VH-VL binders against Putative 6-carboxy-5,6,7,8-tetrahydropterin synthase (queD). Designs and how they scored, part 11

Target 1, 157 residues: Putative 6-carboxy-5,6,7,8-tetrahydropterin synthase (queD), of Pyrococcus abyssi (q9uxz4)
Amino acid sequence: MKRVVSIKRRIYWTKEFDSSHFLELEYESKCRRLHGHTYRVEVEIEGEPNEHGMIFDFNHLSELIKTLDHKVIVSEKWVRYEEGYVLIEKNDKLLKLPRSEVVVIDKPNVTAEYIAEWISERILENAGENVREIRVRVWEDPRSYAEITLTLKPQGS

## First folded at step 1 (VH-VL)

Design z11 (framework fv_zagotenemab)
Fold by ESMFold2-Fast, scan of step 1:
Formats: sequence, structure tokens, C-alpha cells
Structure z11 (fold): chain C 157 residues (1-157), chain A 118 residues (1-118), chain B 112 residues (1-112)
Amino acid sequence: as target 1 above (157 residues)
Amino acid sequence: EVQLVQSGAEVKKPGESLKISCKGSGYSFTDYWIEWVRQMPGKGLEWMGEIDPSDSYTKYEKNFKGQVTISADKSISTAYLQWSSLKASDTAMYYCATGYYKLPFDYWGQGTLVTVSS
Amino acid sequence: EIVLTQSPGTLSLSPGERATLSCRSSQSLLHSSGYNYLHWYQQKPGQAPRLLIYDASSRATGIPDRFSGSGSGTDFTLTISRLEPEDFAVYYCQQYGSSPWTFGGGTKVEIK
């Protein structure tokens, strides 16, 4: 366009998912108990269109969040594995759940901050050289969220 | 016994499409991820990506993203690796293996040799 | 990306001898759980890889006692205490600590 010097493109995507977790805390808290949330994930990705005219395929975001839905999210520090099952031992808890019902994240705790970071890293694994920034917000309730922003150089730089 | 059985060798021309398979038996197919590994002639092993058959979530190594599609049909305990348009550089042995987050690749298929030549 | 460097590229030995294979990681593979997320695989000509050692030192089911793994953090060793004819193969290390999962370039153990 006549008056447009540069264009910055950003896409936005959001989805809710229902999952359970518990927190490791040095103090007493209801959050140390196994409990559920209706989480909301908001994703913003800035970049240029790829060969398909997309900055990022929303289907990848949908499939990623589907892996978290109706699962128990746990820290890798709390788990042992055996065929078909995940054994979870932390605080006052000992749980054995089918692998299909558990999401193990490579974080020290299952806070909104670490969930947001884990999601951002999974999105990054699917990002092309055309992506410049990934921003992920995770809401545990309607009034509060944690946010992670990844600022990227082109792959191979 | 746990087994992964892969489809037979393929000889293709550049630009052709291809879909190869990996069928699991002797275990609950949805309990483990299926890993795909490429080995070019005379070269080492390269991880390509994985799929969780329980929900079809896929993850790719960056150099294979957009080059191949990984999928699975849990009703027949089969995972797939697919190319829309083959190139000569896709000539390789392709292996599937069982995996999971932080577990080793314990069981492997016999491999599918894909040859792409004009 | 974590890079695994295997050395030597080729090791020429006779049956009955001891083989020592090295794998060096660009980053520590030691997890807070105390496990090292490094695995070893054997590949014979014309065959699929076979898991030998997982978590740096645990022998996989069906693997003979002559195979052992050691090391922690960034430096790992696969030892075959007394080579049998069937042990002449290519050996690969693999890390599973950080995506993408990466393999070393391999060490070929060949008959002298």
C-alpha cells in the first residue's frame, strides 16, 4: 500500500482445557491438594506467512492443548515409569495412573508459569524460520494468568 | 511378544507420494509413542519425529517439519510416515520404534528401505 | 540442540579383547532425579538398532553381562569386557534429556 512502510503480522488463538494438578510448596496451601482447573491458554505468534500463507498452523495449537485436556499434569521430578503406567510420588501422595491419563512436564512444579513455559517450548518445536515471537498466557482462573514470551532469531542463525 | 512390523521396500521417482506403515502388536498400542528414525545409506541415525497414538499428537525434528507427515490409526495399531512429494535425498532406511517421554527406544521395527531415483 | 560426539569412529579389535567406547555430550544429561538420560544401541549390518543400555548404566532385557555402561553428566562409556564374534557392529549413543532426541555419529567395532 501507498502509505504502508512496513507490516508486522500477529495471529491470536485461545482455548480452554480442564486438567488436574497439585503444587509442591514449602508452606501449607489448598494448592498442595490434587485439584482441577478450567485453564485458558492464549497464544500470540508474530512472523511472516510461510509457503502456505500461514504464520503458524492453528491445528498444531489445538492438538497440543488436546494433549493436556482431561489429564493429570505432573512434574517429571515426581514420577517413575512402568509399562503402561506412570507412578506419581510427592508430598503425601502416591498415585498409579494409566499413561494415557497423565501429562509429564519437564519443570520442577506444575504452576501456571511452568505450564505456560512448557506450552511455549512445544510451540517452538513446531515453529518455522518465519516465526519471530511466541507469547503464551495460561489462566488458572478468570482473574489471573502467567505469561511467557519467546523472542526468536531465524533458525540456522 | 512386543513387535513392530513395517511395510516393505519402496522404489519411487522424484515427485511421487508415499505412505509407509508401522504396525504394533503384543502390547497396548496407545501406551507408548511411536518414534521415526531415518538412516541414510552409510550414515548414522537421525530422529525425525514421534506420535502419541492415544490422541494423535505429533512432534517433529525441525529439519523434517513440513517434509513428512506422521499419523496413526489406533483402531488397527498402525502408525504412518508420509511424503507428499519425494526427492532423491529421501533415499534412506526408515525405522519405527517405541518410546515415551524420557524412556529409551526399546523396541524397533525391521526398517523400510525407500529408494528415490530418476 | 544437544550434540553427542562418539570416539573413536572405528575400533579394530580381535575376539576376546575388551572394547571401550566413548560418548561426550555438549550439555549435562544428569537429571535432578539422579538419572542420566543417555542410552546405547547396537546395530549389526542389515539389521535395526537394538537397545543395549538405558539411563547410562542399566542393561536392557536380554543383554549379556559383558556389556556395561558408565559415566555421568557429559562423559559416558560403553564397555564390552570380552568381545564375542556377534559383537562386531556399530554402536550409537542417544540422549533423551532434551528435544530433539539426538544420536551420536556411531563407533564401528570391526574385526582386526
Scores: ipSAE 0.000, ipTM 0.549, lowest interface PAE 12.6, mean pLDDT 86

Design z12 (framework fv_zagotenemab)
Fold by ESMFold2-Fast, scan of step 1:
Structure z12 (fold): chain C 157 residues (1-157), chain A 120 residues (1-120), chain B 112 residues (1-112)
Amino acid sequence: as target 1 above (157 residues)
Amino acid sequence: EVQLVQSGAEVKKPGESLKISCKGSGYSFTDYWIEWVRQMPGKGLEWMGEIDPSDSYTKYEKNFKGQVTISADKSISTAYLQWSSLKASDTAMYYCARTSYFSGGYLDYWGQGTLVTVSS
Amino acid sequence: EIVLTQSPGTLSLSPGERATLSCRSSQSLLHSSGYNYLHWYQQKPGQAPRLLIYDASSRATGIPDRFSGSGSGTDFTLTISRLEPEDFAVYYCQQYGSSPWTFGGGTKVEIK
């Protein structure tokens, strides 16, 4: 008879994108200024193959990250919309930018942790019932990352 | 080759003004912050402040705010530290050093130092 | 303000001996990224400081392997496994956990 074997399947995907942000902080920091980063996103998805033999389609990840590339990322709590524009008021900043140049995230701040969380939620929206775990790391620089893990358990026992 | 070259030693009297320089070469000057560090004779290292040459944004340690001015001219890859009125207590070795915004703030290249002596 | 306390203030040793230098932080320097933003510098008489170790344990380019850094959070150590004549110098730790950036008071490693 065959030996009993437990199999975990995980896929890995990574891409860089260039975007700008600023942080709302209670203390002084370089991060409170509008500044740019070359971000790196690493995505790990654990699950079972679907009917097409895939855990998740990498094309959906590429399309999601393109949405962030060459944009200013801001919190929805700092913005109001005017015809064709986003008005951003927070810290000592008052900015008016075309909507096409801004990504508004539904988080209270634009930290690597909240960017990772936002990305993980967008990935979850496209995940099938075969997905068990989504892990997202966002590197703001070559030496620092934030990591979010979504564990998807079946409803019930 | 990355270099930070500082201006030469200065001997001044109390009340005089002074501007010392730190010139970067061998790298993209606007991609790194310039840090200023003081070392009083026989003492340790003290961070004074920093500048981002890309937009001239400055930060100062509280004891140096209002005592010195940090500036930069990115067209000639040079940062400056200046006093409007020197005091005897300003006698020290002054170092500039660079740090990447994307690093953990370590100072990877240092200037050779500028010795400032203030005596009556 | 984060205060860095280095000990001992002076360490008198002979070439070939092991040197162990301590740096203690008043607050944790462990960042959410998993890095400790604590760096070590060497200063020889009449010279500018030189980066030795960054992020608590990474050796800077050109630094001999007899130098090593360890520790996490609030307690950090710089170790020189076998002192060479050129290693007698003052060593400083520096933190980048929060502004203002601060240095320790230094440990002088002197020949016995």
Scores: ipSAE 0.000, ipTM 0.491, lowest interface PAE 17.3, mean pLDDT 85

Design z13 (framework fv_zagotenemab)
Fold by ESMFold2-Fast, scan of step 1:
Structure z13 (fold): chain C 157 residues (1-157), chain A 121 residues (1-121), chain B 112 residues (1-112)
Amino acid sequence: as target 1 above (157 residues)
Amino acid sequence: EVQLVQSGAEVKKPGESLKISCKGSGYSFTDYWIEWVRQMPGKGLEWMGEIDPSDSYTKYEKNFKGQVTISADKSISTAYLQWSSLKASDTAMYYCAKDYSLTYYYGMDVWGQGTLVTVSS
Amino acid sequence: EIVLTQSPGTLSLSPGERATLSCRSSQSLLHSSGYNYLHWYQQKPGQAPRLLIYDASSRATGIPDRFSGSGSGTDFTLTISRLEPEDFAVYYCQQYGSSPWTFGGGTKVEIK
């Protein structure tokens, strides 16, 4: 029989969401048009169980991804806020949408890379001292994904 | 009316260069990916790679990366598959196909007639 | 890389018979959206492939209703309810769930 000296624990969670975006690019591309994707998010979190036996609460991941679902995702760099509305101005577009229909991310563009980074930062805000690593992968389509890994230092290091 | 028309059959010697074409008509060429598929004589279908004609972004299957170059000229609605130096093992039928719409449909619904490439000494 | 295994390699039948073709995937092709990213193509000798079924069960435009697709996850079936003379061809499944796109090895439906 094999004896175990140490244990490394990792949890995995995944969910799809449907959202629209457009990209700021220096060249002509259909990606500059407002269009939709069925995104897939994969989350891996490594850590130790807390007092409740959890590394991270999956309910928080579900709620976070719900905030992106059926929304238009835009860069904060393109946005002005008016009472009840978001005004989006970029790439010859001018859109005025209710605030409830828009997710504004604090990134310069709405690429899979920046969406993955934004999601990882939101997860980090809710991570306890027992969490050691957060890995987020965002698939924009079945052919490609972007990945962000956050490595966390132990408390008091 | 939606069609992909490929260039004619080619007979080449090992070491020669070759560029074959796939011209789209009857649809907005820049709104769909163009797929390239190889079929060796008597064998099945192999996906080689794809191109988004709107920005010339390409993806290759790993065994074809560096072996061929996929390109497109959107001004004439034409995609290309190119070899710098042909090998006898490149003898095959090459198909182009239209794929991937913004309506979440991911099927190769329109195919070119194929370009037969024969490489022999 | 996702590997697709088609069986049988050759199916010998007569016109009017039912054909059942299998495609098995090494990984699940079912997305949480409910779609299976598996397509079926028909190739007749000397011709380009033709899309028959997309997303495992949806019939492509112009395809007769004798063709149907079923299955989910890793096991998929193409059924031809009553073979017509023009249906004797090679059939390929293809996955679109993960790059690179891959095709099965094909099933040849030939006349007995």
Scores: ipSAE 0.000, ipTM 0.480, lowest interface PAE 17.5, mean pLDDT 84

Design z14 (framework fv_zagotenemab)
Fold by ESMFold2-Fast, scan of step 1:
Order: C-alpha cells, then sequence, then structure tokens
Structure z14 (fold): chain C 157 residues (1-157), chain A 117 residues (1-117), chain B 112 residues (1-112)
C-alpha cells in the first residue's frame, strides 16, 4: 500500500502453568506457606521478521514455560544442591526435592514481579537482533498481574 | 570415578568459530550443573555461566552473555562452550566444572584457546 | 553481584612458615542455616583448581590438616600452618551464596 509510512509488528503469546511457591515476608501471611497457583503468562514481542519470517519462535516460549510447569519455584538464596536434589532452607522450612521438580530463579523472592523478570530475561537470551521490545505479564490470580518491559537497542545495519 | 574430560588445545584466527567440549563420566550427568570458568593468561578465575543438562537451561555472567553460547547433549554426557566469531581477547584457558552440593567439586583439565593473527 | 577481595596479592614465604590469606565479601555469606557459603581452591601452575575448604571451615576429602579456614559473614581467612614445598600455589576464594558464582582475584604464595 502506497500510503503506508512505516510498519510496526508485534506478536502475542499466552499460556497457563501450575506451580508452587512461598514468599519471604516480614509479616505473618498465608503467602509465607507453600502453596500453588495457576499462573498465566502473557508475552508480547515487537520487532521485524527474521530470515525465517518470524519475530520470535513460539516454540521457544512453550519450552520455557514448560520448565516452570508442575514445579516448585524457589529463590536461589534459599537453596543448596546435592546429588540430584535441591535443599531448600528458609525460616521455618527445610525441604529436599529432586532437581527435576524445582525451578531455582536468581531473584531474592518468588513474587509475580520476579517471575515476570526471570521469564523476560530467559526470552531475551533467545532474542535476535530483529527484536525491539519484550513485554511479559505474570498473573497469579484473575485480578492481578506483574509486568516487565525490556526495550532493546536499535537494529544495526 | 567422577571425571570431566575436555577437548584439546585450539589455535584459531580472529573471526573463526569454535566449539569446545566437556564430557562427564562416572556419575549421572543430568543430576549436576556444569560450570564454565575462564582464566586469561596470568590472571584469575572468572565464572562465565552454567547449564543444567537435564533441560539445557542456561545462566550467564552478564559480561559473557551474547559473547558465548553454552549447550549440552545429555545423550552423550557432554557440555559445550561455543563462539560464533573469536576475538584475540578470547585467548585463555577454559575450564568446565561440576557444581556439587558444597562447591565446584570436580574440574576438567582445561582447554587452552589461543586466538592470534 | 557479590564481589570478593583477596589480600595480599602475593605472599613470599619460606617452607615451614605460616601463611595467612584473607578474603573479604561485599555482602554477608552467612546463611540462616548457620553456614558461610565461602570456599577455597588451590591452583598449581598448569593445573586445574582443586577444592581445599568448603563452607568457610570444612576441609575437603584428602586435604591435610595444616590447611584451615575461618571467618564468618564478610571476613574469611585461609591458614596454612606450616608450608610444605607443594603448597606454593595460587589460592582463590569463591562465594556460593548467590549467582553469579564469583571468585576472588587470588593470592599467590611464592617461595622467597
Amino acid sequence: as target 1 above (157 residues)
Amino acid sequence: EVQLVQSGAEVKKPGESLKISCKGSGYSFTDYWIEWVRQMPGKGLEWMGEIDPSDSYTKYEKNFKGQVTISADKSISTAYLQWSSLKASDTAMYYCARRGYYSFDYWGQGTLVTVSS
Amino acid sequence: EIVLTQSPGTLSLSPGERATLSCRSSQSLLHSSGYNYLHWYQQKPGQAPRLLIYDASSRATGIPDRFSGSGSGTDFTLTISRLEPEDFAVYYCQQYGSSPWTFGGGTKVEIK
């Protein structure tokens, strides 16, 4: 079309996953107990098509979220590793779980904010020079989400 | 007997690609993270990143992210460190190590990478 | 990132003398479990590093009792009570409290 000045392209992807966590809080709360959520993750990626006509491969997003599904998500500050196991120690908790059942994130707590940030960083690891922006939302319940937006440097040519 | 055996020394020119390997034996390879550590000539140890071979999940130290790629093939108990385009500043000894309960408990013998014109 | 600072950079001593090596952390490595997630490694020329001390004070299997680790929180010490010829090497501390797993700059123990 002769009237088109520029084109901005964005893809959207969403998936639910079931995982457990607990929070480190200074006050007494049920959230300090080990409990589960059906999380919903939403990903928006803005960019130009690569040599394969894709901004980002949805299969990479599916595989990434699969690593979180049916796992216990914990902060690396609470864990030690031993022969196929993760030892989790924080306050009143001491748990030993197979490594295959645990996701350790490099964040100080396992909030929706930090889960969204961790996911955005993993997506960035697989983003090409054609990607301009990555936006990740993590819903812990139907009423609330945390959002992270990564703005990337301009495409070089 | 737990062992990590690395590929042999490499002499390369700037701009060339390279993939070095670290093969584990004597233990369940997927039960431990594999670490990569750089040591530039006459300098100290620098942690580069790690991989969980069970799902190929990787973590990088910020200064190495985008500079190298860490991967693993669990079917042959081997982890890899790869450069798409080598620079003279990549000249170093590269070690792989197993992350155990306490520390990096077993180390490979090292792979010397020399990049010169 | 947690930064580890080792001092001195070089320690020139004779066999039979006591060596005292320092490692300081930018953040506390004392975990709620009571453990300090600080490890010491020895590296001889042309060789890979070897674990000496884990969790600040526990000797690794096969390590002679002349090696001892001490300290808590941010200040740690590796002591070699009586240097043997094979102890002249570079020593590195490493923190295991949080990723990224960082090393100190090393202390070279060299013969006078």
Scores: ipSAE 0.000, ipTM 0.498, lowest interface PAE 15.4, mean pLDDT 86

Design z2 (framework fv_zagotenemab)
Fold by ESMFold2-Fast, scan of step 1:
Structure z2 (fold): chain C 157 residues (1-157), chain A 119 residues (1-119), chain B 112 residues (1-112)
Amino acid sequence: as target 1 above (157 residues)
Amino acid sequence: EVQLVQSGAEVKKPGESLKISCKGSGYSFTSYWIEWVRQMPGKGLEWMGEIYPGDSDTKYEKNFKGQVTISADKSISTAYLQWSSLKASDTAMYYCARLKYSGWYFDYWGQGTLVTVSS
Amino acid sequence: EIVLTQSPGTLSLSPGERATLSCRSSQSLVHSSGNTYLHWYQQKPGQAPRLLIYGASSRATGIPDRFSGSGSGTDFTLTISRLEPEDFAVYYCQQYGSSPYTFGGGTKVEIK
């Protein structure tokens, strides 16, 4: 008789992007100032091959990360929209930037944790029923990352 | 079998344009970054930049930005390194290599393209 | 930019001897996951570099067991336990702790 085996399939994808942010913190920190990072994003997706033999299309990951590259990432709670512009008001900052230069995330702050969570949710929007787990790591520097894992339940059960 | 095959040696004069190529085969070309590395005669390895052929996203090392252009044509699984105006200091061996995502190392390398720029 | 310093620049040895090559990083390369992105490549005269060791200590496919890598943080070592004639080459370390990728200056292992 042939061996009984359990197969788990996982794909791995990584890309860097350069973006600016600032943090809302109750304590004084240089992180409250507008500054830039070369972020590194790592994505792991576990699942079964779909009708095209793919767990997930890497092109969707590339397109998503391009939307973050060379942008100022801000929390939706700090912004107001004016024709063609985003007005950013938080702490002692007041900035007016063209809409094309800003990414507004639906999170209360722009930490690596919330960026990873936002990315994971965007990936989920493009995931088929063949996907079982999405893991996203966001590095702000070479020494530290935040990690979000989404575990997907079967549809209808 | 994964292979990266580069174009042949070039002999050019200063001020001339040049475009060299790196053709991938045996794998999904659009799913891996292609790295460009320079090695000047008798010197070590220098990373120049990279391209993700699936969407043509590029990154350059600071000293090569504006000096060269990296591009790719995914329909023929080929990446390119291009100079608009060559200088004698561009004389070097140029390698392309494939990035392995899980460990961020260069797992397969092209054979190299020797570029000689002299008057 | 992370700088990698290799030493010695040249190592003159005979077949059968042990070679020990050093690579020192200007910054720690350890990730929170425990992964270390420090790799070693071998380049023979007239040839492209070949992956030898990845992740500080893992041998690439087809690499003989006389090659081993060790180290963590900022100090890394490549060891060749018993030099064979085909091992005389230049060895480069490479890091990806952060962009850009950087290489060490190389250590040339030559016949005495």
Scores: ipSAE 0.000, ipTM 0.471, lowest interface PAE 22.0, mean pLDDT 85

Design z3 (framework fv_zagotenemab)
Fold by ESMFold2-Fast, scan of step 1:
Structure z3 (fold): chain C 157 residues (1-157), chain A 120 residues (1-120), chain B 112 residues (1-112)
Amino acid sequence: as target 1 above (157 residues)
Amino acid sequence: EVQLVQSGAEVKKPGESLKISCKGSGYSFTSYWIEWVRQMPGKGLEWMGEIYPGDSDTKYEKNFKGQVTISADKSISTAYLQWSSLKASDTAMYYCARQEYDFWSGFDYWGQGTLVTVSS
Amino acid sequence: EIVLTQSPGTLSLSPGERATLSCRSSQSLVHSSGNTYLHWYQQKPGQAPRLLIYGASSRATGIPDRFSGSGSGTDFTLTISRLEPEDFAVYYCQQYGSSPYTFGGGTKVEIK
């Protein structure tokens, strides 16, 4: 006689990346200055194995995080595009950088919360119907992180 | 159809508080700056400040900082301009307008204006 | 910080004539990209302003070809090639350089 068991499967992936940002804040703070972090991203994905026996391909996570590494991360609300360049205008800053050196996120600010949300949305774009949950944590320092959780249901179920 | 609709005319006494509104429709409200512009009777246009509703980030022209508060409620696509204590010198037409996040396109759509009259 | 001076204050013309309106900035408005944050607006009595030209020379959506903007650095011009009756209005220039937005004092285009 076999016991009735349920199986819940999660995969875990983590990677560091070095990038610069600044925050738009109404109050005075050194965080309004352009500065760098060694960020850490943690990804947990819950689901069932697909036809290849995978819940999610870790190579897609590595490729995604490479787009953030050694870049200046900026809010779309601070930029305008010119051929080959991004022009960044905020907090009395005026920067013109090659497009290859900038990541523009469709968020109003470049906080750990918004970076985590942006990453989760990019992961979702590559998630199959076998995925049930995506969790993303972004650490700006060793003691604090922001977390986003996306709960998914397959269409037609 | 992109539209900005402002609240109706107000007649107030000095010292009274007031909050006027600007409601956006037909576009992603959280993706555009809302600009506030004052026009005193018979005078030109004065920029007062702006808000990005996606995160409530605000900027004020120096002469309006501390005299007025700009806010937004993104759940109802509405921006606000507020006075804690009105002065006779606040008598003016107040316009809201929107501007793309990149600051390049200018104030492309405007509300119809709210006339504020402050008298004894 | 940046002051815009519009001239003339009043321009009296007849329908069919060419109108040339000037806007001078106290500082250069050329951005490092070569783009300029100088916009033109039209305001008719009892109405909200309407965007005509953005970036010194780009026509806004729905604006007739008779309106054109030109200039760079500190000197800018709005030209109306042939005035129509509906063009008699007040025109404002506006800038966004390294300082907050400012408007010029306006030029009233009135029927002669």
Scores: ipSAE 0.000, ipTM 0.481, lowest interface PAE 17.5, mean pLDDT 84

Design z4 (framework fv_zagotenemab)
Fold by ESMFold2-Fast, scan of step 1:
Structure z4 (fold): chain C 157 residues (1-157), chain A 120 residues (1-120), chain B 112 residues (1-112)
Amino acid sequence: as target 1 above (157 residues)
Amino acid sequence: EVQLVQSGAEVKKPGESLKISCKGSGYSFTSYWIEWVRQMPGKGLEWMGEIYPGDSDTKYEKNFKGQVTISADKSISTAYLQWSSLKASDTAMYYCARSTVYIEGAFDIWGQGTLVTVSS
Amino acid sequence: EIVLTQSPGTLSLSPGERATLSCRSSQSLVHSSGNTYLHWYQQKPGQAPRLLIYGASSRATGIPDRFSGSGSGTDFTLTISRLEPEDFAVYYCQQYGSSPYTFGGGTKVEIK
């Protein structure tokens, strides 16, 4: 269009997943107990189409979120790996679970904020030079979410 | 390249304060524990304590609790070991190391060491 | 606190010989999974320690096959099958089974 001065392109993707966690907190809270949530992830990616006409392949998002579904999400700082198992030691908890049932994130706690950040970093690993912004929202319940926005520069700038 | 680089040697007098550093590069600094190990002249290795830089969670060996402070600044990927008042008995080589759960808590990457000499 | 006792304190050998170093733990380091939280480090004069063996028997990346670890429970051994000039150093065992993470007193392997 001859009258258009610029075009911004953004894609949107969302999916729910069911997972369990517990929090390390300096105060007493029921959130310190092992419990579950139906999380919802919303992803917005801004960029230009690549050679295949895509900003980002939604299949990568689906695969990533499947790794979190029906798992216990734990902080890397709480775990020791044993053959076939993960040992989780934090607060009053000592758990031994099959590796297939656990997702270990490289964050100090398993808050919606850190889950959103971890997801955004995994998305970034699959982002091409055509991507300019990645925004991730993680809802722990229908009323609350955490949001992370990554603003990207062209590589080599 | 994954590495830990420590600050240079220090010569101090008893009663002086000191803060030495350990800077990580080539890996996610906030995702691994940083371990502090003391080696007195001609002696073996002693674990002093550790810090998780992502939230500054610390653990100390009981004999070092209250004698030193371990801290980290994740914005510059640097951990610190600090004395408020040095004693001659603090004369030692101090190492930082990275602990990884992947290999059962083994200290796989070590700094080059900081020699601290405390004398009158 | 778990105490690690290394023996001998000094081992005098010639290049080409086999070295056998012992580490004894005051408590069993075998966890319910069968994993063992015992590691071996090498320290040369003026240098930082270097990881050799983790989990009692696994060689760390870049470590020559002449180094091997064995043992379980409370008794552990580091073996150097054929000493090279660069192997003359002090060797430490360390446990990661429980905090505080303790080291043995070290075994110095020196040229006879």
Scores: ipSAE 0.006, ipTM 0.531, lowest interface PAE 10.4, mean pLDDT 86

Design z5 (framework fv_zagotenemab)
Fold by ESMFold2-Fast, scan of step 1:
Structure z5 (fold): chain C 157 residues (1-157), chain A 119 residues (1-119), chain B 112 residues (1-112)
Amino acid sequence: as target 1 above (157 residues)
Amino acid sequence: EVQLVQSGAEVKKPGESLKISCKGSGYSFTSYWIEWVRQMPGKGLEWMGEIYPGDSDTKYEKNFKGQVTISADKSISTAYLQWSSLKASDTAMYYCARHLWGSYEFDYWGQGTLVTVSS
Amino acid sequence: EIVLTQSPGTLSLSPGERATLSCRSSQSLVHSSGNTYLHWYQQKPGQAPRLLIYGASSRATGIPDRFSGSGSGTDFTLTISRLEPEDFAVYYCQQYGSSPYTFGGGTKVEIK
């Protein structure tokens, strides 16, 4: 018999990165201390191939994650900028680090949830109109992750 | 409602061991430090040390390190202050209090446990 | 270790009068974060301490506006603008900006 087939396409990409953070919490926790993680990011993108047969260029994902690697990730709410440096003030911490060693995210805190959201938004900035869904998972350790899904509407709807 | 309830008054002889308790209720016990404060009769307040019940991390004031042991059992939301061998100089009111690092306050105190050590 | 010195040791006043209590620190309490970690407590005989002021100048929840805190660095003041009968008690300052956390010796506010 002849079959009628509908095709749905997804690509998957993953990479580890090593970075430090601390959390602003209303309660006391070891997570308030400056500490490091080997994060794992997983990206799934659903869409249609463009004119060149690509849904999304993996090089953009690699470049984005290299930006986070071996950095201190901080909330923009905690920082002041000085020429060549960022001054980080929050809770009992006062840190002055070279600008090149810090990633400032436009989120209220540096949780796996907000890191995943920030990554998803950076991916969206590089996504073509052929992309339908972006899904990002960020693992802080081998046991737990946060997930963000962006659903994109077709142009003109 | 948030409450810290301490064990009842104790009368002991020098050389005896003692363990007093502070039970938290109405909040996430593992998310706040428990402070221990001594007040000798007719004297002021002295900070002894603290414990974070979530992981049993402790800090002690130097003069109390080795003199007392602070511990907690998170399964029953209770912190403890313990002496292996009491001295007459341990006669005091002992308070526990809830504290959040960076919170700007010790916001809830227990009612106190009076410990009397006499020969 | 940071030492807090309270003065006077005893303050004898009548209801309706203004009380001014001093707390001096052996070291600056301006933390690297810019915050000042100094509390004021009230204690009545046979009762646990009650938080009045945190962060040198912020009133705790439920504390009447006649209580105010001021100061920075090493010199701090608790003011009671108009003493009520229930305000006659012992007052303690405490720093919690560095371990070990320390208390002042207390100021007794007594009826004249």
Scores: ipSAE 0.000, ipTM 0.471, lowest interface PAE 15.7, mean pLDDT 84

